# Designs tried in a protein design chat: VH-VL binders against q9h9l3. Part 25

Target 1, 176 residues: q9h9l3
Amino acid sequence: PRKMVAIDCEMVGTGPKGHVSSLARCSIVNYNGDVLYDEYILPPCHIVDYRTRWSGIRKQHMVNATPFKIARGQILKILTGKIVVGHAIHNDFKALQYFHPKSLTRDTSHIPPLNRKADCPENATMSLKHLTKKLLNRDIQVGKSGHSSVEDAQATMELYKLVEVEWEEHLARNPP

## First folded at step 1 (VH-VL)

Design ra6 (framework fv_reozalimab_arm2)
Fold by ESMFold2-Fast, scan of step 1:
Structure ra6 (fold): chain C 176 residues (1-176), chain A 123 residues (1-123), chain B 110 residues (1-110)
Amino acid sequence: as target 1 above (176 residues)
Amino acid sequence: QVQLVQSGAEVKKPGSSVKVSCKASGGTFSSYAISWVRQAPGQGLEWMGGIIPIFGTANYAQKFQGRVTITADKSTSTAYMELSSLRSEDTAVYYCARGPEYSSSWTYYFDYWGQGTTVTVSS
Amino acid sequence: QSVLTQPPSASGTPGQRVTISCSGSSSNIGSNTVNWYQQLPGTAPKLLIYSNNQRPSGVPDRFSGSKSGTSASLAISGLQSEDEADYYCATWDDSLSGYVFGGGIKLTVL
């Protein structure tokens, strides 16, 4: 059995019209939901749009935030060799400028058994908020002050635990 | 056609450092991973690390961590590998190789290779 | 010592089928796709097979790859004198967080 962690990142808008998503916070939790990493991260580019409604990032969080290059090194040390669970995790890896082996990646937005348990079409992409409410009877991402990446990472791990045995068996028979 | 052209042969003393260059042409430099692979005389291939130039961040094999530095200059489409604290065991041919585009593939493979740079470490 | 195990040598005659093996573990071949490289004498390696069984443009269809469990194989049908080369299997190793090569096999065409 290999160690498992869950990750959730918050991105701000950089570049033209704020259309580029740059890493501004990363949270990593272990199998039990304990926080292994949670830092605000300073993008190397000018922030055009904090996207605060969703990211929870404000200008004050950038004061003494960890520079991207340093944060990336710290995060990669935690992820290497582990099964990494996330929701729409490709976006997190893109923001980290990192590719993690597909065999060690678990994306709760693309696990058919999880959608089945939530009474959703197996091939649909459901939001983390929807799956968490439906399957864990818990409201996350509430209010207008932005999301907590810690809360999201914890919810993502708990969702994966619901299908872990059957999904790991599926992956053993059908390697990615 | 994509081509990777490496700098010329080097002869170095033990304890010194060497910096090898790899100039890419005929494709998009910034979005493709550039890796470094070495081969000692009569031995097999050994991956040292790689970089995706648009990001500027490098990933290293554990064996070389602390001794190797991989960098890229997007303006000249050139990647570099610097190896420090050279030993006779570092005598090898050093290859640069282009890996997958960062946006398209999660599997590693190297579709284009440089011609190799011979580095000889002798006293 | 290489992380992936290949026999050090193999031989065949023109027109024959030769199979080259590559053995690993759950952290590498068991979890990731396998690639194969051909190295002709005095030249840089060349990608021969990627993602277990895919051929790059320009590689003849007499080269094929397969993977089962923690092992992979490269098959060369209709062996030609030009196939005399070293062959390496390679994959990502999750435990090492790095790309790993087999020790290489010297294929002699008799």
Scores: ipSAE 0.006, ipTM 0.520, lowest interface PAE 11.9, mean pLDDT 86

Design ra7 (framework fv_reozalimab_arm2)
Fold by ESMFold2-Fast, scan of step 1:
Structure ra7 (fold): chain C 176 residues (1-176), chain A 125 residues (1-125), chain B 110 residues (1-110)
Amino acid sequence: as target 1 above (176 residues)
Amino acid sequence: QVQLVQSGAEVKKPGSSVKVSCKASGGTFSSYAISWVRQAPGQGLEWMGGIIPIFGTANYAQKFQGRVTITADKSTSTAYMELSSLRSEDTAVYYCAKDTSYGYRYSGSDAFDIWGQGTTVTVSS
Amino acid sequence: QSVLTQPPSASGTPGQRVTISCSGSSSNIGSNTVNWYQQLPGTAPKLLIYSNNQRPSGVPDRFSGSKSGTSASLAISGLQSEDEADYYCATWDDSLSGYVFGGGIKLTVL
């Protein structure tokens, strides 16, 4: 099987005025969209802003959440040596305090062929919600409950599959 | 096996800061995490925080947030714990310990398996 | 006050079985594994039990650990004079986002 996974993380605000983004949930799915990991994660610092409208995280989710140190170790075991797909994935890696090899990283917010298929300027940064609606005819991130990181990870993998052959050939010719 | 050797005893005035070092030998420094635990005279153990040297990621106990800074220097295989705004209540033995729960190679064990010898810090006028 | 509750002292005679308790809550012992540390007079603590019931190399099988609900226990069978020490339970606390220790128990071998 293909050694590829998709990841989506949710962050809450910590630090002064809640300006630091700290990991609070992570979902990882395999190539077929099966869930490999989905845990609420407890930041090591006091949460000052749950950013609930965007993150979907509430105080109740922190009660049985996995501590950051432990969650990070588990997540990195899954990601190491695999092709990791994400949308604006740099933010996820920042929250994980992790440096994944660029040669094994696929960011659906920076794949020109994907934007072209969506009738969008190829150098623009389009939201996951917009690309998913245009290319998969699916509405994600609906309602007041915030984003589902499982849903977002699954959508991200399906978006990548639309351009996988073309983009892998491009990367073979133009290594990152 | 890994060994942790800490810096020598210190006497500090209230309001100053102290920086304790913990030098690792044996094994790969960047393959494990380091926690700091203190013990006031005749009292129990208290976790202050820890760091994953490979990434520079530090986590602190709520009681010490804002006063403690934990850092690591991979080139010298040394971790540091700096405590500021010292009070008489900070008089204690400070230990560094190898922490198996932190890091990218989590093994399901969250233990402090190897400890430094301790550094006595006395805060007095 | 310590987050995890241990009796302050215990005593036994050589050959006796001694059990040391550690009581917590759902956010710590109830959700995470428990470790035990032994501290001999004037020395740094030493890992005695990890992951509830596992022994590191070099720890005699006289020492055993167990966990049930929000409580943990350390059992020392065939008590020996060299077992005279302070014993601490420890675990991760989800609500505090940090490690917590019991208050420690001074075990005296008579």
Scores: ipSAE 0.005, ipTM 0.469, lowest interface PAE 15.1, mean pLDDT 84

Design ra8 (framework fv_reozalimab_arm2)
Fold by ESMFold2-Fast, scan of step 1:
Structure ra8 (fold): chain C 176 residues (1-176), chain A 121 residues (1-121), chain B 110 residues (1-110)
Amino acid sequence: as target 1 above (176 residues)
Amino acid sequence: QVQLVQSGAEVKKPGSSVKVSCKASGGTFSSYAISWVRQAPGQGLEWMGGIIPIFGTANYAQKFQGRVTITADKSTSTAYMELSSLRSEDTAVYYCATEEYGDYAGWFDPWGQGTTVTVSS
Amino acid sequence: QSVLTQPPSASGTPGQRVTISCSGSSSNIGSNTVNWYQQLPGTAPKLLIYSNNQRPSGVPDRFSGSKSGTSASLAISGLQSEDEADYYCATWDDSLSGYVFGGGIKLTVL
């Protein structure tokens, strides 16, 4: 059976002018969309910019958040050895300070068949919200308190399922 | 420090689409969010939507949902705004702006120079 | 028309103090910080005040902002001829899930 999960992270701004993206929430779901992990994460550096309108993170979420070192260990235990699906997933891996093997990585922002099904330009990075509306006829990220990483991870897995058979066949014929 | 340079003026027919580009330079593109704001002749400012390239997340103003698509290409540090089903009321100057966020709301600094889009009646 | 309400025009003389108002509701100004932008004729807007009362580098201290309840104000002290411009307030609206601007005010320096 497939060992596949989908991930979505929320980041806040740390460092000079808040330009460094630091992990502040991570959600991981299994193939069927069941939540395996969903925690607020406390960055090791001072938060300069919560980016609340995009991240959904507010100061109250940090009060009992899991420290980065501990959260990272928990997350990597779930991801290691599995096929990991995400949208613009390199940003999530960067925030986790983690390198996942390319052969086990599926990025729904860079799958040509998915863009073709959505009638989108192949060389443009389409938003998760747009692809989900176009292909699944579902509106996500409609709350006024920022995005839900659980909702985003679930949508990402469902998008991948639309092209899973053809894309896995492509990868088998054209290994990374 | 970041600077934004937009593509040149466009003249379009009703019913067509326009795609305006905004190239960022002088900073780490992935560190910034980009918003699009338009201004019809003699009128005020109107937010259309924005994207955070590092998160792959875009949000659109309700008025433009279904007609506007905002994308980003991190390899060229360029954001795009495509507006479809153009009508004469879409004649405006279109601005991109770098967005920084605080606790509750973001602000725009710097702004691109603007791109004039004219839709014939 | 605009979600945030500003007077369409204001005027002052050099050296005077001018206050520009911006009125909203609980879903925008009441819940979020307010920013102010200055637009000179034929140019792109420029950030003047962010997070209610903060000035970016290069903005003179004669410009100040404040917020009370669902309203915000921009104050310009020691008014100068180069201050003649359009001024916009802006914030995030929770119910619309988007940024909203005031209608803008044309400030004339007599």
Scores: ipSAE 0.006, ipTM 0.485, lowest interface PAE 13.1, mean pLDDT 85

Design rb (framework fv_reozalimab_arm2)
Fold by ESMFold2-Fast, scan of step 1:
Structure rb (fold): chain C 176 residues (1-176), chain A 122 residues (1-122), chain B 110 residues (1-110)
Amino acid sequence: as target 1 above (176 residues)
Amino acid sequence: QVQLVQSGAEVKKPGSSVKVSCKASGGTFSDYAISWVRQAPGQGLEWMGGIIPDFGTTNYAQKFQGRVTITADKSTSTAYMELSSLRSEDTAVYYCARGSRYYDSSGYLDYWGQGTTVTVSS
Amino acid sequence: QSVLTQPPSASGTPGQRVTISCSGSSSNIGDNYVNWYQQLPGTAPKLLIYDNNQRPSGVPDRFSGSKSGTSASLAISGLQSEDEADYYCAAWDSSLSGYVFGGGIKLTVL
């Protein structure tokens, strides 16, 4: 069987007025929630806005951070050939400048059974924070210091596990 | 050679806390996970939680959530398990054990410390 | 009770083959590899079998493991007196996001 990992990335603002999202941290956890990768990543462009309240990234984290090109290579080596779970995962792949096969991608923001289990409309896009609170009775992304990508990746894997059997069976019958 | 050496026996009063250490030697401390497992007298093994020292990531068994804290100091290759609000039923031998941090791992524990006896008495 | 179920005791005589069972569910044994630990009286547990059927270096060939569905078994061929010990199965539990042990079995060599 194919191996499964969960990913969450943090982005900082680069480019004009900090409107471009550039990768500044990536966390990858295994099926059991153990961390496989967690590195601060130095964008190739000048950081205009650390977005600290959301990203948790501060200037000190960029000291000795892994350069983007190197980090990308390390991350893609982990993701290749595996089922990758994420929440609104297209944002993470965009920041990585990476295409992952749709057949091996699981996006917890677009799994109807997961929304149904949370008493939410099946077609609505719910936040990771909301689904985690409702289904796992756990508060994530707490406070003003920003999100933990490790915490988010772990929560995302646990959410997927709630519907894994049902959803994998659905995908086998209805290939993407 | 990989070896895990734990701190010595402790006798504690109910309501207090205990902190047990586990020093790793041989091998690369940061490449592995450390789990804590306890065994009450005449009883079976019970997983308490674990840590990946390289990342500081912890995972705790539900039964111990809120009472256990697992930490690691990479500079000394030492993991710690602190258990608070001790009760008589916390009397047990506490083991540290090394496991894989990787996704394809079964979580098998390949090297074990000698154990630390913690006695909680009135 | 333990998350994984094992019989509390078993016995055999030298040279006999004994089999120790372990029963779980889809979230542990069903989805994940099974490991086995041997605990000699007064000692720390020792890894005996990992990933269903693999032996660490130093473990004799007479110990073997197998898994089918939500159950696993440890077989000990050519039973010896030094095999008298407690044996535990263990697996990761995907629903609990934690490692779980069987209740352990006391093997007596008569």
Scores: ipSAE 0.000, ipTM 0.447, lowest interface PAE 21.4, mean pLDDT 86

Design rb1 (framework fv_reozalimab_arm2)
Fold by ESMFold2-Fast, scan of step 1:
Structure rb1 (fold): chain C 176 residues (1-176), chain A 122 residues (1-122), chain B 110 residues (1-110)
Amino acid sequence: as target 1 above (176 residues)
Amino acid sequence: QVQLVQSGAEVKKPGSSVKVSCKASGGTFSDYAISWVRQAPGQGLEWMGGIIPDFGTTNYAQKFQGRVTITADKSTSTAYMELSSLRSEDTAVYYCARDHYGSGSYWYFDLWGQGTTVTVSS
Amino acid sequence: QSVLTQPPSASGTPGQRVTISCSGSSSNIGDNYVNWYQQLPGTAPKLLIYDNNQRPSGVPDRFSGSKSGTSASLAISGLQSEDEADYYCAAWDSSLSGYVFGGGIKLTVL
């Protein structure tokens, strides 16, 4: 596989008391940070809690949103066969109801060299916001209007690029 | 076996609108999307937009945003493309084409209608 | 103007191998699948190749597709007179959120 993309998803609350996380936006960027996909996605279940402070999603975004089944097909077409980078990416894959091969998955919340560069314990799970500030000197997820999944996907790719050579070498020697 | 059958030729005046139909004969639009592609005389192909009939979800090319409306009636397996504020530059053959998305593949047109000629003339 | 670039015309003789090029950018060919359509004179386009190199049933194996970086190619081996047609490459463009076509190439079989 030669191609690498980064993904970030936003979820809204569905199900009882809004406790189920359902996909409501997905952004995918290429290696250079160019946007390949960015769509609002309509969950198959009624939205109980938009979680706007974190997701940035409002009811207006759902009016012309792509239905989940169709969005999932589009997204999987982009991800299949590629190295996919994300932060706490298991949450994104769970929302997509998708299993991506571990050998092609890169999770910036579980890369020990990245934590080491940030002066954090190697086995700790650090937030995307913290790592981006510490290593890229950039503030993301600012304010109360919610996160930008495009911004988060771009930051995630840039973070991965800081450790790409050493981590790919490690994975070649220690396949997941 | 499935065919996309389009409505007949139209001659329209500048400033009017035209609505072209596309019917799936011998099949349905279930698990498919329908796109509209036009071709001006002696020119290449230009994608206008598409619809997923199962959901009513539309996607329009930026050039046509605000002038094109694509709709579908699942009960009759018929899709429609309406283009408003017609200009002489809209003179073209308009094709409907079937997209794949249900099989995990999307954005290729495996079946095309015969085309509908729209002439905008004063 | 077309988003994907193709030469406007090409010619060949029966039995020859002809290659039709298609150039784009990272937002279309670079990161997405390429499809090819054949349009015979006076007819609607027909799907010739999908997903870079796949042939629909009924398309002879002398037609093949390939993709490298931001460019794609359609190869026609053993050129026949019935191959005289216009050929279009196409791909999804992520930056435009839309499907884009090449300008088309008129292939003449001499």
Scores: ipSAE 0.007, ipTM 0.478, lowest interface PAE 13.4, mean pLDDT 86

Design rb2 (framework fv_reozalimab_arm2)
Fold by ESMFold2-Fast, scan of step 1:
Order: C-alpha cells, then sequence, then structure tokens
Structure rb2 (fold): chain C 176 residues (1-176), chain A 123 residues (1-123), chain B 110 residues (1-110)
C-alpha cells in the first residue's frame, strides 16, 4: 500500500505591501498523526508582513529558520511517491513551488462526502476549523497567537480518514 | 504527444553569448520544469540548471552561476538558455529536458529530451 | 570529474545478463532516488529507469534497477545488439542542490 501523509504550510507576506505569499513554516504528519517534519522556513525575500494572527509566525522564529531551498528539498523528499492530504492544498503546493501528481493528492476542501457529513453544501469550500468542529468535535485555530500547522495537519488527516474508504473507491472509478 | 524542439546549430566567437531555445508541445508547459544539460564532444552529461515556468523559479549549477541565464515564456511555451563569456571549452551539444513535478527537488529525472543544439566556439 | 562513479566500459554477448554499477555518497544516492538514461550513438539521452526501479512505458522489462546504500545498479537481461549505447546513472545531490550524473559507461555488444 502507498503511504499517506498530511501537510499544512504557513505563509508570510513578501513583496510590495506584503501581497506575495512566501513559505515560512511547514508541518507534515503521518497517517497516525505523528510529526515527520515541522520547521520554520526563511523566505529568500524580505518579510514585509508576518501575518501573525493567521500564521503564528513572529520575527524571532526567523533567527534560526531553515533557508527555503534546503527546506524545500527536505519536504519534497518526504512527499514524493506518497498520497498527500491537505486542506486547500494547492496553496501549500504553490508556496512550495511544487506540482504533486493529482492522482496522489487529496484536498479536504473539495471532497463532497465530507461536506455532506458536516451538513454543508457539497460543492462549497468549507474552512478546516468548521469541518473539524462539526465532524471531530474539536476546536482548532483558537486564540490570537495564530494557527498551529501541526494541529492543522493532524486535523486534516483525521478528517480524511472519515471518508477515506468512500473517496478512494470514487477515485478508483473516476481517476483524476 | 510531448515534443521538445530546439533551435539550430550555432557557431560563436570566444567572449560572445549564445541563446538556445526549446519549444514545448503536446504537454502542459506550466505543469513541468525544464532543465538544460550539455555534453562536450566525447564527454558525459552535465546539468546546467533549470526553471519552473509557472513560478519563474530558477536553479543553476555552481559551475555556471554568473554565466548562465534560463528563462521561460509561457505564452509561446518556450524555454531559453543563454550562456555568456563563451570559451572554446563551451563547445558542446546543449539539451533541454522536461522534468515531472513530483520528484525530489524539481530535477529528479527527465522524461522527454529535445534533439540537442550544437554550439561551436571558435575563432 | 563526475560526482557519481561508473566504470568507463563494459561488454557482453547477445542473451547475456549485464550489470552496470554506480557509486555515490550520502548526499546523492544515499538520500535520493536514482535514475538511469540510455544514449544511443548520435541521439539525445532517453529515460530508462526512474525512482530506483521504475520503468517508463515502452521500456522492456529486461531492464531493471536497484539501489543499496550509496550504490545503484542497472541490470540488462537477455542482452540485444540494439542495447549497445552509453548508460548514465543520475541523482539529485542535496549538498550541491543540483542534479548530478555518473561519468557514463560504454556498453559494447559483441
Amino acid sequence: as target 1 above (176 residues)
Amino acid sequence: QVQLVQSGAEVKKPGSSVKVSCKASGGTFSDYAISWVRQAPGQGLEWMGGIIPDFGTTNYAQKFQGRVTITADKSTSTAYMELSSLRSEDTAVYYCARELGYSSGWYKYFDYWGQGTTVTVSS
Amino acid sequence: QSVLTQPPSASGTPGQRVTISCSGSSSNIGDNYVNWYQQLPGTAPKLLIYDNNQRPSGVPDRFSGSKSGTSASLAISGLQSEDEADYYCAAWDSSLSGYVFGGGIKLTVL
């Protein structure tokens, strides 16, 4: 069987007025929720906006952060050949400047059965926080200190497990 | 059918620059990385660098940093490699090659190759 | 010269099994996947094996790859005259942040 991991990335603002999203933290967990990777990452460009309320990233986290090129190599080594689960995962892949095969990608923001279980419209994009509260009775992304990418990756994997059998059968019948 | 078609042979003088093109067809240009690999007469393969067209991200081999520039034009599905300050030892066949975006780094392997462009540096 | 080490030449007869070696270090073969390319005389290289042991569509099953530690091998079973070519191993090198090739081996089918 193919191994499965879940990923969540945090981005900071670079470029004019901080409008460009640059990778600044990445967390990867295995099927059981154990942490395989969790590092702060130093963007190659000057950070204009830490977006701390969302990212949880502060200036002090950048002092010993792993340079982007090195972190990217480490992360891609973990993702290659595995089923990768994420929430709105195209944003994570964009921040990583990486194309993961669609056949090995699972996006919990675009799984109709998951929305159905949460009493949400099947084609709506629901937040990770909402789905996790509705389906797992767990509060994530609580408080003003920003999100924990470890917590988010763990929640994402647990959400996927709720629909794994049904969704894998759907994908086998309807290959991407 | 994926195909990479390169520009024709060039003869250049020492100190000049050469710019080789690589036009992609058949596949989705923005979904892949394009690398450049050269081969001097009777020698092995040498990776020069590559680009991810969708992001404009480049990575160059240390030996060529400062002399090589790789660019891409998504509107024409064409990648370019420009090598400056040419020397006689730059005489080689230059290949462009496509890399699938699911490898370790974006240069894990090359699934399709261009036909090659011969560059000769002579006085 | 080359970051990965291959013997410069090998030979075999039709029907024979030939093995081509490739040696590296922890930063390349040790930590990353190994790929193999075949180059027929006067042509561009062709992908023969990727991810240590996977074959692209169109590559016969008599070609196989393996990796152990910091070394890799390409095996060609049932050698045929059209297999006469140069063979290159290759891998990403994490220390160099770049793709590296072996020096290549000239396989002659006698």
Scores: ipSAE 0.006, ipTM 0.489, lowest interface PAE 12.7, mean pLDDT 85

Design rb3 (framework fv_reozalimab_arm2)
Fold by ESMFold2-Fast, scan of step 1:
Structure rb3 (fold): chain C 176 residues (1-176), chain A 123 residues (1-123), chain B 110 residues (1-110)
Amino acid sequence: as target 1 above (176 residues)
Amino acid sequence: QVQLVQSGAEVKKPGSSVKVSCKASGGTFSDYAISWVRQAPGQGLEWMGGIIPDFGTTNYAQKFQGRVTITADKSTSTAYMELSSLRSEDTAVYYCARAPYSGSYYRDAFDIWGQGTTVTVSS
Amino acid sequence: QSVLTQPPSASGTPGQRVTISCSGSSSNIGDNYVNWYQQLPGTAPKLLIYDNNQRPSGVPDRFSGSKSGTSASLAISGLQSEDEADYYCAAWDSSLSGYVFGGGIKLTVL
């Protein structure tokens, strides 16, 4: 398959002491960085901690937010059958309670050639902010008002495009 | 050596419900999704839906939405498929099948199948 | 109603190469991996090929899969009498958000 999207999710704290991470926003962009999906999502459990410093989510965003079950269905329709790019994408898939095929998943936190281009150890997990600054000379996740999942998804796609040819050839020879 | 063992044949009247079980023998449902596939006499395979037992999340084929309910009990490694409002056209062999996954990754290839459960809907 | 199209039947003789086609659209075969299942008479289906062209352990290398655009093919080289079975292609369909099967082909070894 050639079709590719990038995803980034924001989570809020639910459950005891806000320790459970629940999906509260999801952004999906296409290969060119155009937004295909960007919605606030209402968790099925009461929000204990908005984690606003990181998530950018406030109580006002939960008004008219899409219920989790409905949002999940919409998101899965977009992701299914596509190559899905993300950064530490296992966290996004956990929040979605979804298993995407390994063969169609690209995690920019685990691509050795990408770390090599950034002059980082190949097996280290580097933050999206660090890789974006090093390789794209762009600052993301600035300020104290929380992250933009659209901005993060766009940066993730651009990072993957730097190693796409090399990595797709590697995966064709070494299927997961 | 893991096997999926299904419950025995059922004969049901139109309008009733049937619930078929599928138990993992020699293994568990951890790291697997379980799907249900049916086959009417002399016909092809038809996917009904599936569940990821570790999360309890389900996905149903559009044709069966509203009539099918798929559940799983992790403690007994047993999955269930309940089909309601039975019609004669629901007469079929019903299979459970597993698809492996690792961590957050899922492969939609059914590597192990149950032996099948014959459900006959007749008056 | 089958979403993926397969011929209803095919036949061959021992030693022959047989190719089974499967046609779909961009939302299924075009965008997703294709799997093939073999169903011997009176038995449950068995996974024969996954991820377009991969063989599970225990499947002979005379079975091979391929995919081009919105079509897929299963090739059986050195046909044997034990290969007489129904063969199904299958793939996820992104527009239906569900798994779909071809109508199946009955392969007779003469």
Scores: ipSAE 0.005, ipTM 0.507, lowest interface PAE 12.5, mean pLDDT 86

Design rb4 (framework fv_reozalimab_arm2)
Fold by ESMFold2-Fast, scan of step 1:
Structure rb4 (fold): chain C 176 residues (1-176), chain A 124 residues (1-124), chain B 110 residues (1-110)
Amino acid sequence: as target 1 above (176 residues)
Amino acid sequence: QVQLVQSGAEVKKPGSSVKVSCKASGGTFSDYAISWVRQAPGQGLEWMGGIIPDFGTTNYAQKFQGRVTITADKSTSTAYMELSSLRSEDTAVYYCAKGQYYYDSSGPTHFDYWGQGTTVTVSS
Amino acid sequence: QSVLTQPPSASGTPGQRVTISCSGSSSNIGDNYVNWYQQLPGTAPKLLIYDNNQRPSGVPDRFSGSKSGTSASLAISGLQSEDEADYYCAAWDSSLSGYVFGGGIKLTVL
């Protein structure tokens, strides 16, 4: 009976030529899809590339955004001790500079039964957009204004619920 | 610059718990991660887990999840590792180690300072 | 078993060059920095090489590291008797979200 949340982060480009990915927004939802956290986050380094097409982040969102150190503390307080669901979640944890226990981590980009249900190769990394369309018949990440991390976190939780019983049984038999 | 000093040797009975301390001096305790690494007699190094004292966030190797608890007290610059339900195979030297934790990385990249080690013997 | 693979033993004679290998996968050595630790008998490990090829202050330049793909190597030139020790490679593993060590290699100076 561990509590479960889903997370999705948006990153902007910092460092030389914007090649470093820095956290700029984080959304966390509970098991039912209710928003627990959704904040714009100000990186400590100068933003070189907002990556707006994908991130949805614009200069206006950075005005009075929560500084990285403070936001990180708030986020980690929510994640600690919970099962955390995400899609390609290693990117989110890297942006958060965070060690989450593998036993409490669920990555919907690395769940073979989920790919199988979507008629995709079991070991391929499929996009959240593709899996959501195929399995939930819902279009996410539409248009050119960038992605909604709330929408992505909600979709990720719903995808995990499709395989939750099967995958938790698998993890109990094959601990990570 | 940084020095890590660990608590003394422990002899414990099977089924009991042990709590080892690691006191840091030099540098800012909150600016780095502390990990625990053990070594059974004649065996290699095994990472057990780590803590980022600034936030109290922990990460445990799956082999030790459910039995290990890592904590930190920023006021005394001391990290702790508690291992429960001890078995004879937990007999080992336990090291604390300081990791370099950077803004642009997901975890410590290397352990530049190590404690002297604490011998824990589990015997009946 | 260890996640990173090292030979269990190696030997050399004084003055020679010895190379110690370490093999992993894309989630550890492939995508992350490799570190090397030296452990003299009865002592705590000491950082010898970090970030693939960097030396901490106090480590002589006869020790060098390299990485290619999912493999890494530690080279010891001008081998000396005091180099007799256990050597461990190590890296962060992104899939495990944890730090992993090689099994260690016992280097004997003959």
Scores: ipSAE 0.000, ipTM 0.456, lowest interface PAE 15.8, mean pLDDT 85

